# VHH binders against Vitellogenin-6 (vit-6), part 5

Target 1, 176 residues: Vitellogenin-6 (vit-6), of Caenorhabditis elegans (p18948r1340to1515)
Amino acid sequence: ANCVVKSTKINTFDQVAYRNQFTPCYSVLAKDCGSEKSEPRFVVLMKKINEKKEWKNVKVVYGENEIEMYKTEEGLICRVNGEEIEYQPESEIEKKQYNIIWLNKNTLKFDSDDVTVQFDGVNARIHLSALYRNQQCGLCGHYDNEKETEFYDAENQENTIPKFAKSYLYKDSKCN

## First folded at step 16 (VHH; from b33 with K58R)

Design b37
Fold by ESMFold2 at other seeds, look of step 20:
Structure b37 (fold): chain B 176 residues (1-176), chain A 123 residues (1-123)
Amino acid sequence: as target 1 above (176 residues)
Amino acid sequence: AVQLQASGGGFVQPGGSLRLSCAASGFTFDDYAMGWFRQAPGKEREFVSAIRSSGGYRYYAKSVKGRFTISRDNSKNTVYLQMNSLRAEDTATYYCAASHYWPMREYEIYQYWGQGTQVTVSS
C-alpha cells in the first residue's frame, strides 16, 4: 500500500485523506511500530525547509543508516550518513539492504524490502511491505484496514485529526 | 533536573587512547539514545557517535569510524566513548547528549546536553 504526502494533503495507507500543515520541525510520516520502540527498523520524517517555502526535507532512518533528501535552488540533494551522493543516471547497484535511485534529476527513490520512499522535493510517496500491516504508525496512519482507528495518536489515543497530526510533530527539539 | 556529566578528557600524544564517560540523571536513561558531539575552536559542533537505547544500533562519523567505539551501561546510566589512535584533528571539547528522536547525526534533535570535556592531542 501507498501513502501519498502532498504539501497540505495526506492520503494514508488505508485510503483516508486529511489535511496537514508541515512546519520546520520534523513530523513522523511512517515508522516501524512493531519492533523495539527505541530501535525501529525504519523511520520516515518530513519537515519544511523553512516557513516560507513548500520545499521539504525528508529523512529516512534505516537501521544504522540515515538518508536525507531535500530540494535546493540547484536541484534535489541526497546525503547518506552525512555524505552527498552525486546524481548518477546509470548505475551498477550492488545488492544491499537498501538502494538509492535517481529517477531523474528532480526525483529520488529510497528502496528497500521494508519501505520505499519516492520524493521530488515537495511531495512524497511511501510504500510499505504488507509485512508491516498493523505494525506501522505515523501521519500515514496505522495500515490496519480500519478507518476508525486511523487517527490514533502517538500515545495510541483516539483524537481529532489536528491532535492526531500534532502528536507526530517533534516537540522537545530545536526547530528550524 | 536533568544532568549529563562528561569526564575522561585530557592530554594525550598522537596515537594514544582515551575513554570518555557521560553519567546521566533526571530522565529514564533506558528510553533515550545517547550521542557524542565535538567542537574545536572556530568550528561548528560536529557529530561523533551515537547509540540507541537498546545498544543495537551504533552510529559513527566517517572521520572516527574504526577508531572510536561507543557503548553504554544502562545499569549505571552511563555512555562511553573509547577513542583509540587519536590524531591532532580529534582535539576538541566533547559533549554528550540525549534524545528520544531521530535522526542521530543532527544536533538539533538532542534535548539534553552536558557541559563537555576537553580532549587535546598534541606532542
Scores: ipSAE 0.632, ipTM 0.861, lowest interface PAE 1.3, mean pLDDT 85
Fold by ESMFold2, look of step 20:
Structure b37 (fold): chain B 176 residues (1-176), chain A 123 residues (1-123)
Amino acid sequence: as target 1 above (176 residues)
Amino acid sequence: AVQLQASGGGFVQPGGSLRLSCAASGFTFDDYAMGWFRQAPGKEREFVSAIRSSGGYRYYAKSVKGRFTISRDNSKNTVYLQMNSLRAEDTATYYCAASHYWPMREYEIYQYWGQGTQVTVSS
C-alpha cells in the first residue's frame, strides 16, 4: 500500500483523497502507532520550508536514526544523524536496517523492511509493509481497509477532515 | 508548574569525568523524551544527547559519542548524562529539555527547558 503526498493533496493508504496544506511546523505523515507506551519504530514527518515555492523538508525517524531530506537552491540534500551525505549513483550497503538511495540528483529513497519513503523535494510517496495494517496512523490514514475509520485522530476519535489533519500537526514547537 | 532542575556540573581537568542529573516535575515524565543541549559563551545552543521515554532509543551528537552516556530513571523522574574523557571543548552550560515530539536533534521541538548547570574543563 502506497500513500501519495503532494503539496495540497494526500491520497491515503486506503485510497481516500483529501486536501491538506503544509506549514513550517511538522506534520506526521505516517507513524508506527503501537501500544501507548511503545516507541514507534518509524515516524515520517513533513513541513514546508519556503513560502514562495512548494519545497518541503522530510524527516524519517527510524529507531535511533534520523534522516533528513530537503530541497535547496543547490539541489536535494540528505542528512543522516546530522551529517550530510553526498550524491552517489550507486550506494554500498554495510548495514541491513535501512538504505538511502539516490534515484537521481533530484529524488531520494529511504528504504527499509518497515517503511519506504521516496521524496523529490516537493512530493513524497510512502509505502508500508502489510505487517503495519491496523498499526499505523498519520495524515496517510490508518491502513485498515476501512474508509469509515480513516479519519480517526491520534486519540482514535473520528473527526472531520480539518480536525483530523490538525491533530497530526505539531503545536507546542517553535514555528515561523 | 513544570520544572527541570539540572545539577552535577563543576570544574574538572581534561580527561576527567562528571555526571549530570536533571530532576523533573510538573508533567508526566514517562511520556516525554529527554534531551541535553549545551551552550558556550558566544556560541549557539547545540544538541548533545537524547533518550526516548522508555529508554529504548538513545541519540548522541557525533562529538560526544563514545564519551557520554545518557540514561533515565522513570521512578525518580530523572535523566542523567555521564560525561567521560572530558575536553576543553566540552566547557559549556548544559541544559536539559523535554519533548513528546520527533526528531530529537532539533532544538525547536523541545517544549520544556531547565536553567542549566555549568561544566568547566580547564588544564
Scores: ipSAE 0.638, ipTM 0.859, lowest interface PAE 1.2, mean pLDDT 85

## First folded at step 17 (VHH; from b33 with G56S)

Design b43
Fold by ESMFold2, look of step 20:
Structure b43 (fold): chain B 176 residues (1-176), chain A 123 residues (1-123)
Amino acid sequence: as target 1 above (176 residues)
Amino acid sequence: AVQLQASGGGFVQPGGSLRLSCAASGFTFDDYAMGWFRQAPGKEREFVSAIRSSGSYKYYAKSVKGRFTISRDNSKNTVYLQMNSLRAEDTATYYCAASHYWPMREYEIYQYWGQGTQVTVSS
């Protein structure tokens, strides 16, 4: 299953669509939330670059690696552990745990056995293996099938959704 | 009140070593990742190293990898930075910080900050 994240709309792993507004503070899109783990195997984060643009910064935390992808005036940038990597369209070198693939100059793919993140500077598509059913949390839902009521209350769907979304928005951090 | 007390700085010759400590109180230390940042006069604060709450994942800036080692002792609420093969460019105030967020390399996600300890590498 796939989670599709656009600037104001998220289609979750559970096939539920809702509106969400990103800010310059990180939100958790998807995270390993398995009860038997002391540290998540992955965390996928997104924020706006600033309040005025719909361009995003995506961070993939995967073990001791931090992959950052973001849009600039000069194009899409990828950094691995703080170091920018050059566009290389035919880099078929398999790493131990993951691959970073430029689909073109404007689209990046982080690919691993656990999570795949495709990003074009504005929108993201996240794929999780079925092994994370009921073990995933974030703005992409819980991957727990047809439990629509988990996202809404009976009185005001938008207020329930904002409280859900705000719970994954970073608090107590500096946001520009 | 939250307190992060960094210590262990000082003067050292190039090639020397120092061990920094940061003692924490006022929060549940075991729930927080800990990081070290540094700032030289006239420069921006930069990431040095970080360690997740259990100690299972460690992160290093390229400039210090292989020379610095981060560790933590959750029974003492203390994080350490062993600094070997010191260079003049390592001269800075070193700050410890705590966060329950990701990623580790961005100072903006750290919620608590210490006062820092001065490290000066000079002949």
Scores: ipSAE 0.703, ipTM 0.877, lowest interface PAE 1.0, mean pLDDT 85
Fold by ESMFold2 at other seeds, look of step 18:
Structure b43 (fold): chain B 176 residues (1-176), chain A 123 residues (1-123)
Amino acid sequence: as target 1 above (176 residues)
Amino acid sequence: AVQLQASGGGFVQPGGSLRLSCAASGFTFDDYAMGWFRQAPGKEREFVSAIRSSGSYKYYAKSVKGRFTISRDNSKNTVYLQMNSLRAEDTATYYCAASHYWPMREYEIYQYWGQGTQVTVSS
């Protein structure tokens, strides 16, 4: 299943579309919500980074790894654990918990067995394995094949779309 | 009131070791990730290390990986930073911080900050 995140529109894993506007604070697009007693295996975050352009910053937290993808005037940048990696077309495949793949100079893909994130600096496409049915939450919905419960908030309570979206927006951080 | 009390700094020779501690109060420590940042004179605050609330996921800046070890004791509401093989460039004020957010490497997502403890690595 795929969630498509565009500048003002999100199409969830359960094919429900709604409008959303990103801010300079992170919003949770998708997160492993399958156990309250353990850390999520992944968290996918997005924020707006330029008020004059539709550029976004995407962060993928995957275990002990943090992958950042964002657009600059000089091109699309990828940082792995704080260190920039170079554009490498047709990169070698390493056996890791995840791979970073340049689809072209303007599009990056984070690929793992749990979550895949494709990003071009503005829009993102997120794929989850079927193992996360009923185990994920975020702006991309709950991945439960139920459109009627798609807008339950971070506390699993039914809400209007603005309240739903706000529940996944960071609060009480230095960015607010 | 929320308080983070960092301690354990001091003067040390290159190659030496220090252990920093940060005692927390005024919030549910078990629900928060803890981080260490540092700031040298004239430089911006930079990420050093972080540990998630469960203690299972740990994060390190490239410059300290393999030399520093973060840990936490949730029964004592305390996070630690063991600093080995210290170098002159590790000289800074070290700050502990708490957040229930992600990612760990960005200072903006941290909600509570300690006052800092000075680490000086010099001959």
Scores: ipSAE 0.705, ipTM 0.877, lowest interface PAE 1.0, mean pLDDT 86
Fold by ESMFold2, look of step 17:
Structure b43 (fold): chain B 176 residues (1-176), chain A 123 residues (1-123)
Amino acid sequence: as target 1 above (176 residues)
Amino acid sequence: AVQLQASGGGFVQPGGSLRLSCAASGFTFDDYAMGWFRQAPGKEREFVSAIRSSGSYKYYAKSVKGRFTISRDNSKNTVYLQMNSLRAEDTATYYCAASHYWPMREYEIYQYWGQGTQVTVSS
């Protein structure tokens, strides 16, 4: 299943579409929510980094690794554990548990058996393996094969969406 | 009230070792990741090391990996930083911090901070 973030629009793993205004604080797009007593195997985070443009910073936390992808005036940058990696058009950077792939100069792909994240600086596509059915949470929904058609009929959708979205937004005083 | 009390700093010769401790109170220690940051005079605060709540994942700055070891004892609400092969550039005030967020390398996501302990490495 796929979750697609296009600027401010999110299409969840369960094919529910809504709009979210990203901020300079991180929001959780997708997270391994399968075990209450262990660390999640992955966390995918997004925040806005430019007031004028819809540029984003995406972080993928995967075990003891932190992968950052973000757009600059000079192009798309990838950092692995704080170290920038160079564009390599005919190769990929392979680690024991995941791969980093430049699809082109403007698009990066983090690839693992659990989660795949494709990012171009503005838009993201997140793919989860079927093993995370009912085991995932975040702005990308819960991957439970249920649609919430009731929101359009009986309840104010905007009220539900702001409360849902706020629950995944970091409460960090330094980002307001 | 939340308190993080760092200790174990001091003066040491290059190549020596120190063990820092950070005792925590006022929150559920087992639910928080713990981090160490440092700041030298006139420089920006920088990440040193972090450990997730269960101790299963540990993170290190490139400059300290292989020399420093982070650990925690949840029964004592304490995080430790074993610092070996110390160098002059390790001289700084070392701060412990707590967060229930990700990622670990950014000081902005840490919610509680200690007052720090001074480490000075000189001949």
Scores: ipSAE 0.664, ipTM 0.867, lowest interface PAE 1.1, mean pLDDT 84
Fold by ESMFold2, fold request of step 22:
Structure b43 (fold): chain B 176 residues (1-176), chain A 123 residues (1-123)
Amino acid sequence: as target 1 above (176 residues)
Amino acid sequence: AVQLQASGGGFVQPGGSLRLSCAASGFTFDDYAMGWFRQAPGKEREFVSAIRSSGSYKYYAKSVKGRFTISRDNSKNTVYLQMNSLRAEDTATYYCAASHYWPMREYEIYQYWGQGTQVTVSS
């Protein structure tokens, strides 16, 4: 299952498209929302770097690891647990539970058994293991039919989508 | 009425140890991740360590990993930072903070902050 996130458009894991505007505050794209544990195994976040540009900052939280990918004037940067890694076209950085792969100078891939995130500085593609059906939440939907149907019925679809999207936006963070 | 009260700082020789505590009140401690940050005069606030609400996931800055240990006691609404093998570079004011959010290394997602406790490491 794939979720495609562009600057103003999101195509969810359930193949539903809607418009969304990113801000300099984080939004949750995808998160492990399993009911039996208090902490998600992964969280994928995105924000605009600033209000002028459509460049984004993506964070992938995976267990005790935090991966940051973002675009700058000087190119795409990746940090792993606060440490910047350099582009090396013939190398792959493998940590115990995940891989980070430079597909090219301008595209990064975080790869794990649970979630894969591909990012080019503006847009993201998220792939999710089928094991997270009905256990995923975020702007990429719930990987089911029920919530998406609620948000798209003719009576309240427009107002439901803005409220749905706002619920995943960080509201009291000190962004920008 | 949210309060985070950091304590346990002091003057210590290089190679020594200190244990910081941060007692929390005015919010549901069990629902919050807790973090420690530090700031030396004229420098930006720097991530030190964090622990998720359940205690299952712990995070450390590279400069302190292996020397510092974070823990929490939810029955006492308290987070701790055990600091061993202290170095002059560890001299700073240490602040505890609380957040619902991710990631832990970004100070701007922390919603509540303590006043801090001074740690001075000098030969």
Scores: ipSAE 0.744, ipTM 0.885, lowest interface PAE 0.8, mean pLDDT 84
Fold by ESMFold2, fold request of step 22:
Structure b43 (fold): chain B 176 residues (1-176), chain A 123 residues (1-123)
Amino acid sequence: as target 1 above (176 residues)
Amino acid sequence: AVQLQASGGGFVQPGGSLRLSCAASGFTFDDYAMGWFRQAPGKEREFVSAIRSSGSYKYYAKSVKGRFTISRDNSKNTVYLQMNSLRAEDTATYYCAASHYWPMREYEIYQYWGQGTQVTVSS
């Protein structure tokens, strides 16, 4: 199961499409909702770099690790626990719970047994293990094979952020 | 009202140790991650360490990993920072903060802040 996240459109794990507008404040794309609220196994976050560009910053929280991926004028940057990881022409395999792979200079992949995130600086693709069926929440939906479109509000859905989308948007002094 | 009261700072020689405490009130402590940040004059506030609500996940800045240990006692609504092998560059005001968001290294996601406690490492 894949969730495809573009600047104005999201295709969820349940193949439901809707329009969404990102801001410079984090939104939760996908989160382990099968554990305690404060200690999910993974959290995938996205925000715009600023109000003007469609470039994004993606954070992957995975256990005690925090991975940041974002686009700059000089290319795509990856930081692991605050430390920049340089571009490697060939993928490396770490003996860790996860691996970070440069697919090319403009595309990064975070890979683990639970979640995979591919990101090119603007768009993301998220894959979840089938073990998270009915255990995930976020803008990518609930991964529950729901037939009804739970992410579309009645009328004018394309021009209005749905209530559920707002529930996954961060609120702090710099955003609100 | 929310209060975060940091204490335990002081003067210490290089190589010495200090233990910081941060007592919390006015919110459900067990639902919040706790973090320590520090700020030296003329610098931005920087991340030091954080601990998730149950204590199962702990985070450290590279500059302090292996020297500092974060812990929490939810029965006392208190987070601690054990600071060993202190260096002159650890001199700063240390602030505790609380958040129910992610990631822990970004100060912008912390919702409540304490007043801070001064740590000075010098001969």
Scores: ipSAE 0.738, ipTM 0.889, lowest interface PAE 0.8, mean pLDDT 84
Fold by ESMFold2 at other seeds, look of step 17:
Structure b43 (fold): chain B 176 residues (1-176), chain A 123 residues (1-123)
Amino acid sequence: as target 1 above (176 residues)
Amino acid sequence: AVQLQASGGGFVQPGGSLRLSCAASGFTFDDYAMGWFRQAPGKEREFVSAIRSSGSYKYYAKSVKGRFTISRDNSKNTVYLQMNSLRAEDTATYYCAASHYWPMREYEIYQYWGQGTQVTVSS
């Protein structure tokens, strides 16, 4: 399943479209919500990084790895665990649990068995494996083939769209 | 009131070891990830290590990986940092911090901060 995240519009894993405005605070796009006693296997986060431009910062937390992708005036930057990864045309960078692929100089792909995130500095496309049916939550919905329950918030309460979106926005951090 | 009390700092020779502790109170420790950050005079606060609430995921700065080990004891509301093979560049005030957010390497997402403990590595 695919979730498409554009500057003001999100099309969820269950093909429900709605309007969302990103802020300088992280929002959870998609997260492993399938285990009560373990850490999520992945968390995909996005925030806005420029007031005048639609540039975003995407973070992918995958186990003990933290990948960030963001746009600058010099182009798209990727860091893995704080260390910048060089652009490598026509190749992919393999790690033990995932791959990082420059599709071109303006588009990055994080690829794993659980989640795939494609990002161009403004828009993201997120793909989840079928293993996460009924086990994912975030602004991309719940991946449950049910449109009626798509907007349950982070506390699993059904809400209006603005309240649903705010429930996945980080609180109590230095970003307002 | 939330309190994070870091201890175990001191003076050591290069190559020596120290074990830092951070005792937590005033919040549900088991729900929070814990991190260690450090700051030398005139420098920005930098990430050292972090551990998720269950202890299942551990994170290290490149400069300390293989030398430092983070652990936690949820029954004692305490996080530890075992620091081995210390170098002069490890001299700093070490702060513990808590967060229920991601990612662990960004100090901005940490909600609670301790007052720190000084580590000085010198001949």
Scores: ipSAE 0.680, ipTM 0.877, lowest interface PAE 1.0, mean pLDDT 86

Design b43
Fold by ESMFold2 at other seeds, fold request of step 22:
Structure b43 (fold): chain B 176 residues (1-176), chain A 123 residues (1-123)
Amino acid sequence: as target 1 above (176 residues)
Amino acid sequence: AVQLQASGGGFVQPGGSLRLSCAASGFTFDDYAMGWFRQAPGKEREFVSAIRSSGSYKYYAKSVKGRFTISRDNSKNTVYLQMNSLRAEDTATYYCAASHYWPMREYEIYQYWGQGTQVTVSS
């Protein structure tokens, strides 16, 4: 299934929609959280990078690889392990474990057997292999085919969603 | 109190080797990734290498890959950086750092920092 991440709304893998606002600190969108508590195979992160625009920075951690995608005035930038890769129309970077595909100069796709991330500088779409059912966690939910109890409230009452979302926001970093 | 104590720096000729160590205390070492960063005079602090908590994933800056090897010994709460084939451009203060976050190449996600150890590579 797909998780659709927009600036203020998230549609999870389990088809639950809720409001979330990104900050300059990373939030975990999706992560390998396997029941064995191993080091995650993948981690997908997002943060806001521009106060006046809805531009985001997305990081995909995949094994020993770190892929960064972010929007600039000059277009979408992709870095692999700290090294910028050149945009070419319809180009694909093939690696043993994953592919990186420029759909156009403003849209990039990270593709692997475990996770796929499509990003245009503002919004992301994440797809997970069915093998991660019950083994993923993050703002995109737990991918367990169950909905959780949620409250939407126009007043300032407590909600499980704000506590849930805050638990995936980086707290002890220099981004605040 | 959290403490990261880096050691093993010194003066070495080009082509030589050094081994840095960083002893950690005040947190559960096995839960943290460890990283090495460096800063030369007049330059920005830059990523060198990192290792995840289990040691299964290791990360290297392009400039040091193939020459530097990171490792950890969780029974001793210590991370190591073996630096071989040293070059003048490797001259810097080397800092160890700890994080339970991702990604490893970004200094701002590291919560704990050591004071650093000086490495000088010169004829």
Scores: ipSAE 0.728, ipTM 0.880, lowest interface PAE 0.9, mean pLDDT 84
Fold by ESMFold2 at other seeds, fold request of step 22:
Structure b43 (fold): chain B 176 residues (1-176), chain A 123 residues (1-123)
Amino acid sequence: as target 1 above (176 residues)
Amino acid sequence: AVQLQASGGGFVQPGGSLRLSCAASGFTFDDYAMGWFRQAPGKEREFVSAIRSSGSYKYYAKSVKGRFTISRDNSKNTVYLQMNSLRAEDTATYYCAASHYWPMREYEIYQYWGQGTQVTVSS
């Protein structure tokens, strides 16, 4: 299943479309929510970069690894565990648990067996393994049409969507 | 109400070891990740290490990986930083911090901060 973020439009894993205004604070796009007692295997975060138009920062937390992707005037930047990775055509970072792939100078792909994130500095596409059905949460939905459909039927969609989106926005952290 | 009390700093010669402790109170320790940051005079606060609430995932700055080990004891509400093979560039005030967010390397997502403990590594 795919979740697509284009500008302010989000098309979820459950094929629900809505708008969300990203802020300089992180929002959770997708997270492993399969067990309350274990650490999530992955967390995908997005925030708007205050100093740029529709440019975004995406963070992928995968086990003990943290991958950051964001756009600058000089191009798309990737950092792995705080260390910048330079663009090299036809190359990828070889890791046991995931790969970092430059599809071109302006598009990066984080690829793993659990989650794939493609990002060009503005737009993101997130793919999850079917193993995460009913086991993930975030702005990209829950993979649980029954609860979301019932919830939307009981409430106005606009009122439900703002409260839903706010619940995945970071609180009590610096936003400016 | 929330308190993070860091201790264990001091003076040590290069190549030596220190063990920092951070005792926490005023929140459910088992629900929070813990991190260590450091700041030398005139420099920005920088990430050192972090450990998720369960202890299963540990994170290290490149400059300390292999030399420092983070651990936690949830029964004592305490996080530790074992610092081996210390170098002059490790001299700083070390701060512990708590967060229930991600990622661990960014100081902005940490909600609670301790007062710090001084580590000085010099000949």
Scores: ipSAE 0.726, ipTM 0.884, lowest interface PAE 1.0, mean pLDDT 84
Fold by ESMFold2, look of step 18:
Structure b43 (fold): chain B 176 residues (1-176), chain A 123 residues (1-123)
Amino acid sequence: as target 1 above (176 residues)
Amino acid sequence: AVQLQASGGGFVQPGGSLRLSCAASGFTFDDYAMGWFRQAPGKEREFVSAIRSSGSYKYYAKSVKGRFTISRDNSKNTVYLQMNSLRAEDTATYYCAASHYWPMREYEIYQYWGQGTQVTVSS
């Protein structure tokens, strides 16, 4: 089960597609919602770099580690706990709990037993283990084999974020 | 009526120790992660340490890991920062902050901020 996140469209873990517009404020793409709400095993976040570009910043919170991936004019950057790591085409950075893999100069992969995030600076693909069926929440849905999102019909078309999508956008940060 | 009151700063010789406290009121402390940030004169505010609401996950800047220890007492609505092996580079005003968001290392996600307490490490 994959969630595919494009600039204006999301295809959830349950294969429900809907429109979403990212902003320079974080949205929660996927999060462990089966644990204590302040103690999720992972959180995957995305925001635009700024209002004008379709380039994104992705943050993966995994235990006591924070992994950041984002596109710049000089290419795709990865930071682990604030420390930039270098592109290494024939190796991977292995930690006890996860791996960071450069698939090429323009594509990074965070890989763990719980969640995998592949990112190219604009779009993301998120994979969850079956352990998280019915235990995940976010813009990528709930991973429960049920359809969850519908857009209004053609007579009353609106370009608006669905109510549940707005609930995953950060509100009380400096960004909102 | 949210308040974060940091205290415990002072003067200390290099290699010494200090313990900072931050008492919180006006919000449900148990639902919030707590963080410490610092700012030296002429520099930007930087992340020091953070602790999730239950205390299970703790985060440290590379420059302080192994020397500083964050902890919390939810019964007293207080977060602490034990600072050992202090160096001149640790001289700064230390601020506590609260957030129910992620990630912990970004100051922008913190909703509540304290006034700060001065730490000076000098011969």
Scores: ipSAE 0.659, ipTM 0.863, lowest interface PAE 1.2, mean pLDDT 84
Fold by ESMFold2 at other seeds, look of step 20:
Structure b43 (fold): chain B 176 residues (1-176), chain A 123 residues (1-123)
Amino acid sequence: as target 1 above (176 residues)
Amino acid sequence: AVQLQASGGGFVQPGGSLRLSCAASGFTFDDYAMGWFRQAPGKEREFVSAIRSSGSYKYYAKSVKGRFTISRDNSKNTVYLQMNSLRAEDTATYYCAASHYWPMREYEIYQYWGQGTQVTVSS
């Protein structure tokens, strides 16, 4: 399933649309919530980085790897574990459990068996394998074929859309 | 009140080893990831290492990978940094920090900070 994240609109994995506004603080778009006894296998985060443009910073946490994608005046930048990866036309950077692919100089794709994140500096598209049905949470919903439970918060409580969205927004950081 | 007390710093010769510890109180240690950062005089604070709450995921700066090992003992509310093959470039004040957020390499997401312990690597 796909979650489409635009600057003010999110279409969830269960095809529920709602409005959300990003801030300079991270929001959780999608996270492995399936095993409470272990750390999530992946976490996908987004924040706004520009007052006047709809530029975003996307972080993908995948096991012990942290991938950052963001837009600059000079183009789209990708960092893996703090190290910049340059644009490489029609090439792939191979890692053990995932790939990072430049679809073109303005679009990056993080690809794994669990989660795929496509990002162009403004909008993201997140694909999640069917194996994560009922095992994912975040602004992209719960992926459970249930529209009624889509807005359960981080504690799995039903909420209004603003309260739902705030539950996935980072607090107690320098951005607040 | 939240307290993070880093210790184990000191003077060491190049090639030597030190073990830092950070004792935590005032919060539920088992719910937090722990990180180590360092700052040398005239330089910006930089990420060193982090460990998630269960210990299942560990993160290292490129400059220390293979030489430093992070671990935690949740029964003692303590995180450790084993520093081997120390170099002059490792000289800094080392700070421990706690967060329940991601990602680990950004100091901005850490909610609690210790006062630090000095590590000096010199002949």
Scores: ipSAE 0.656, ipTM 0.870, lowest interface PAE 1.1, mean pLDDT 85

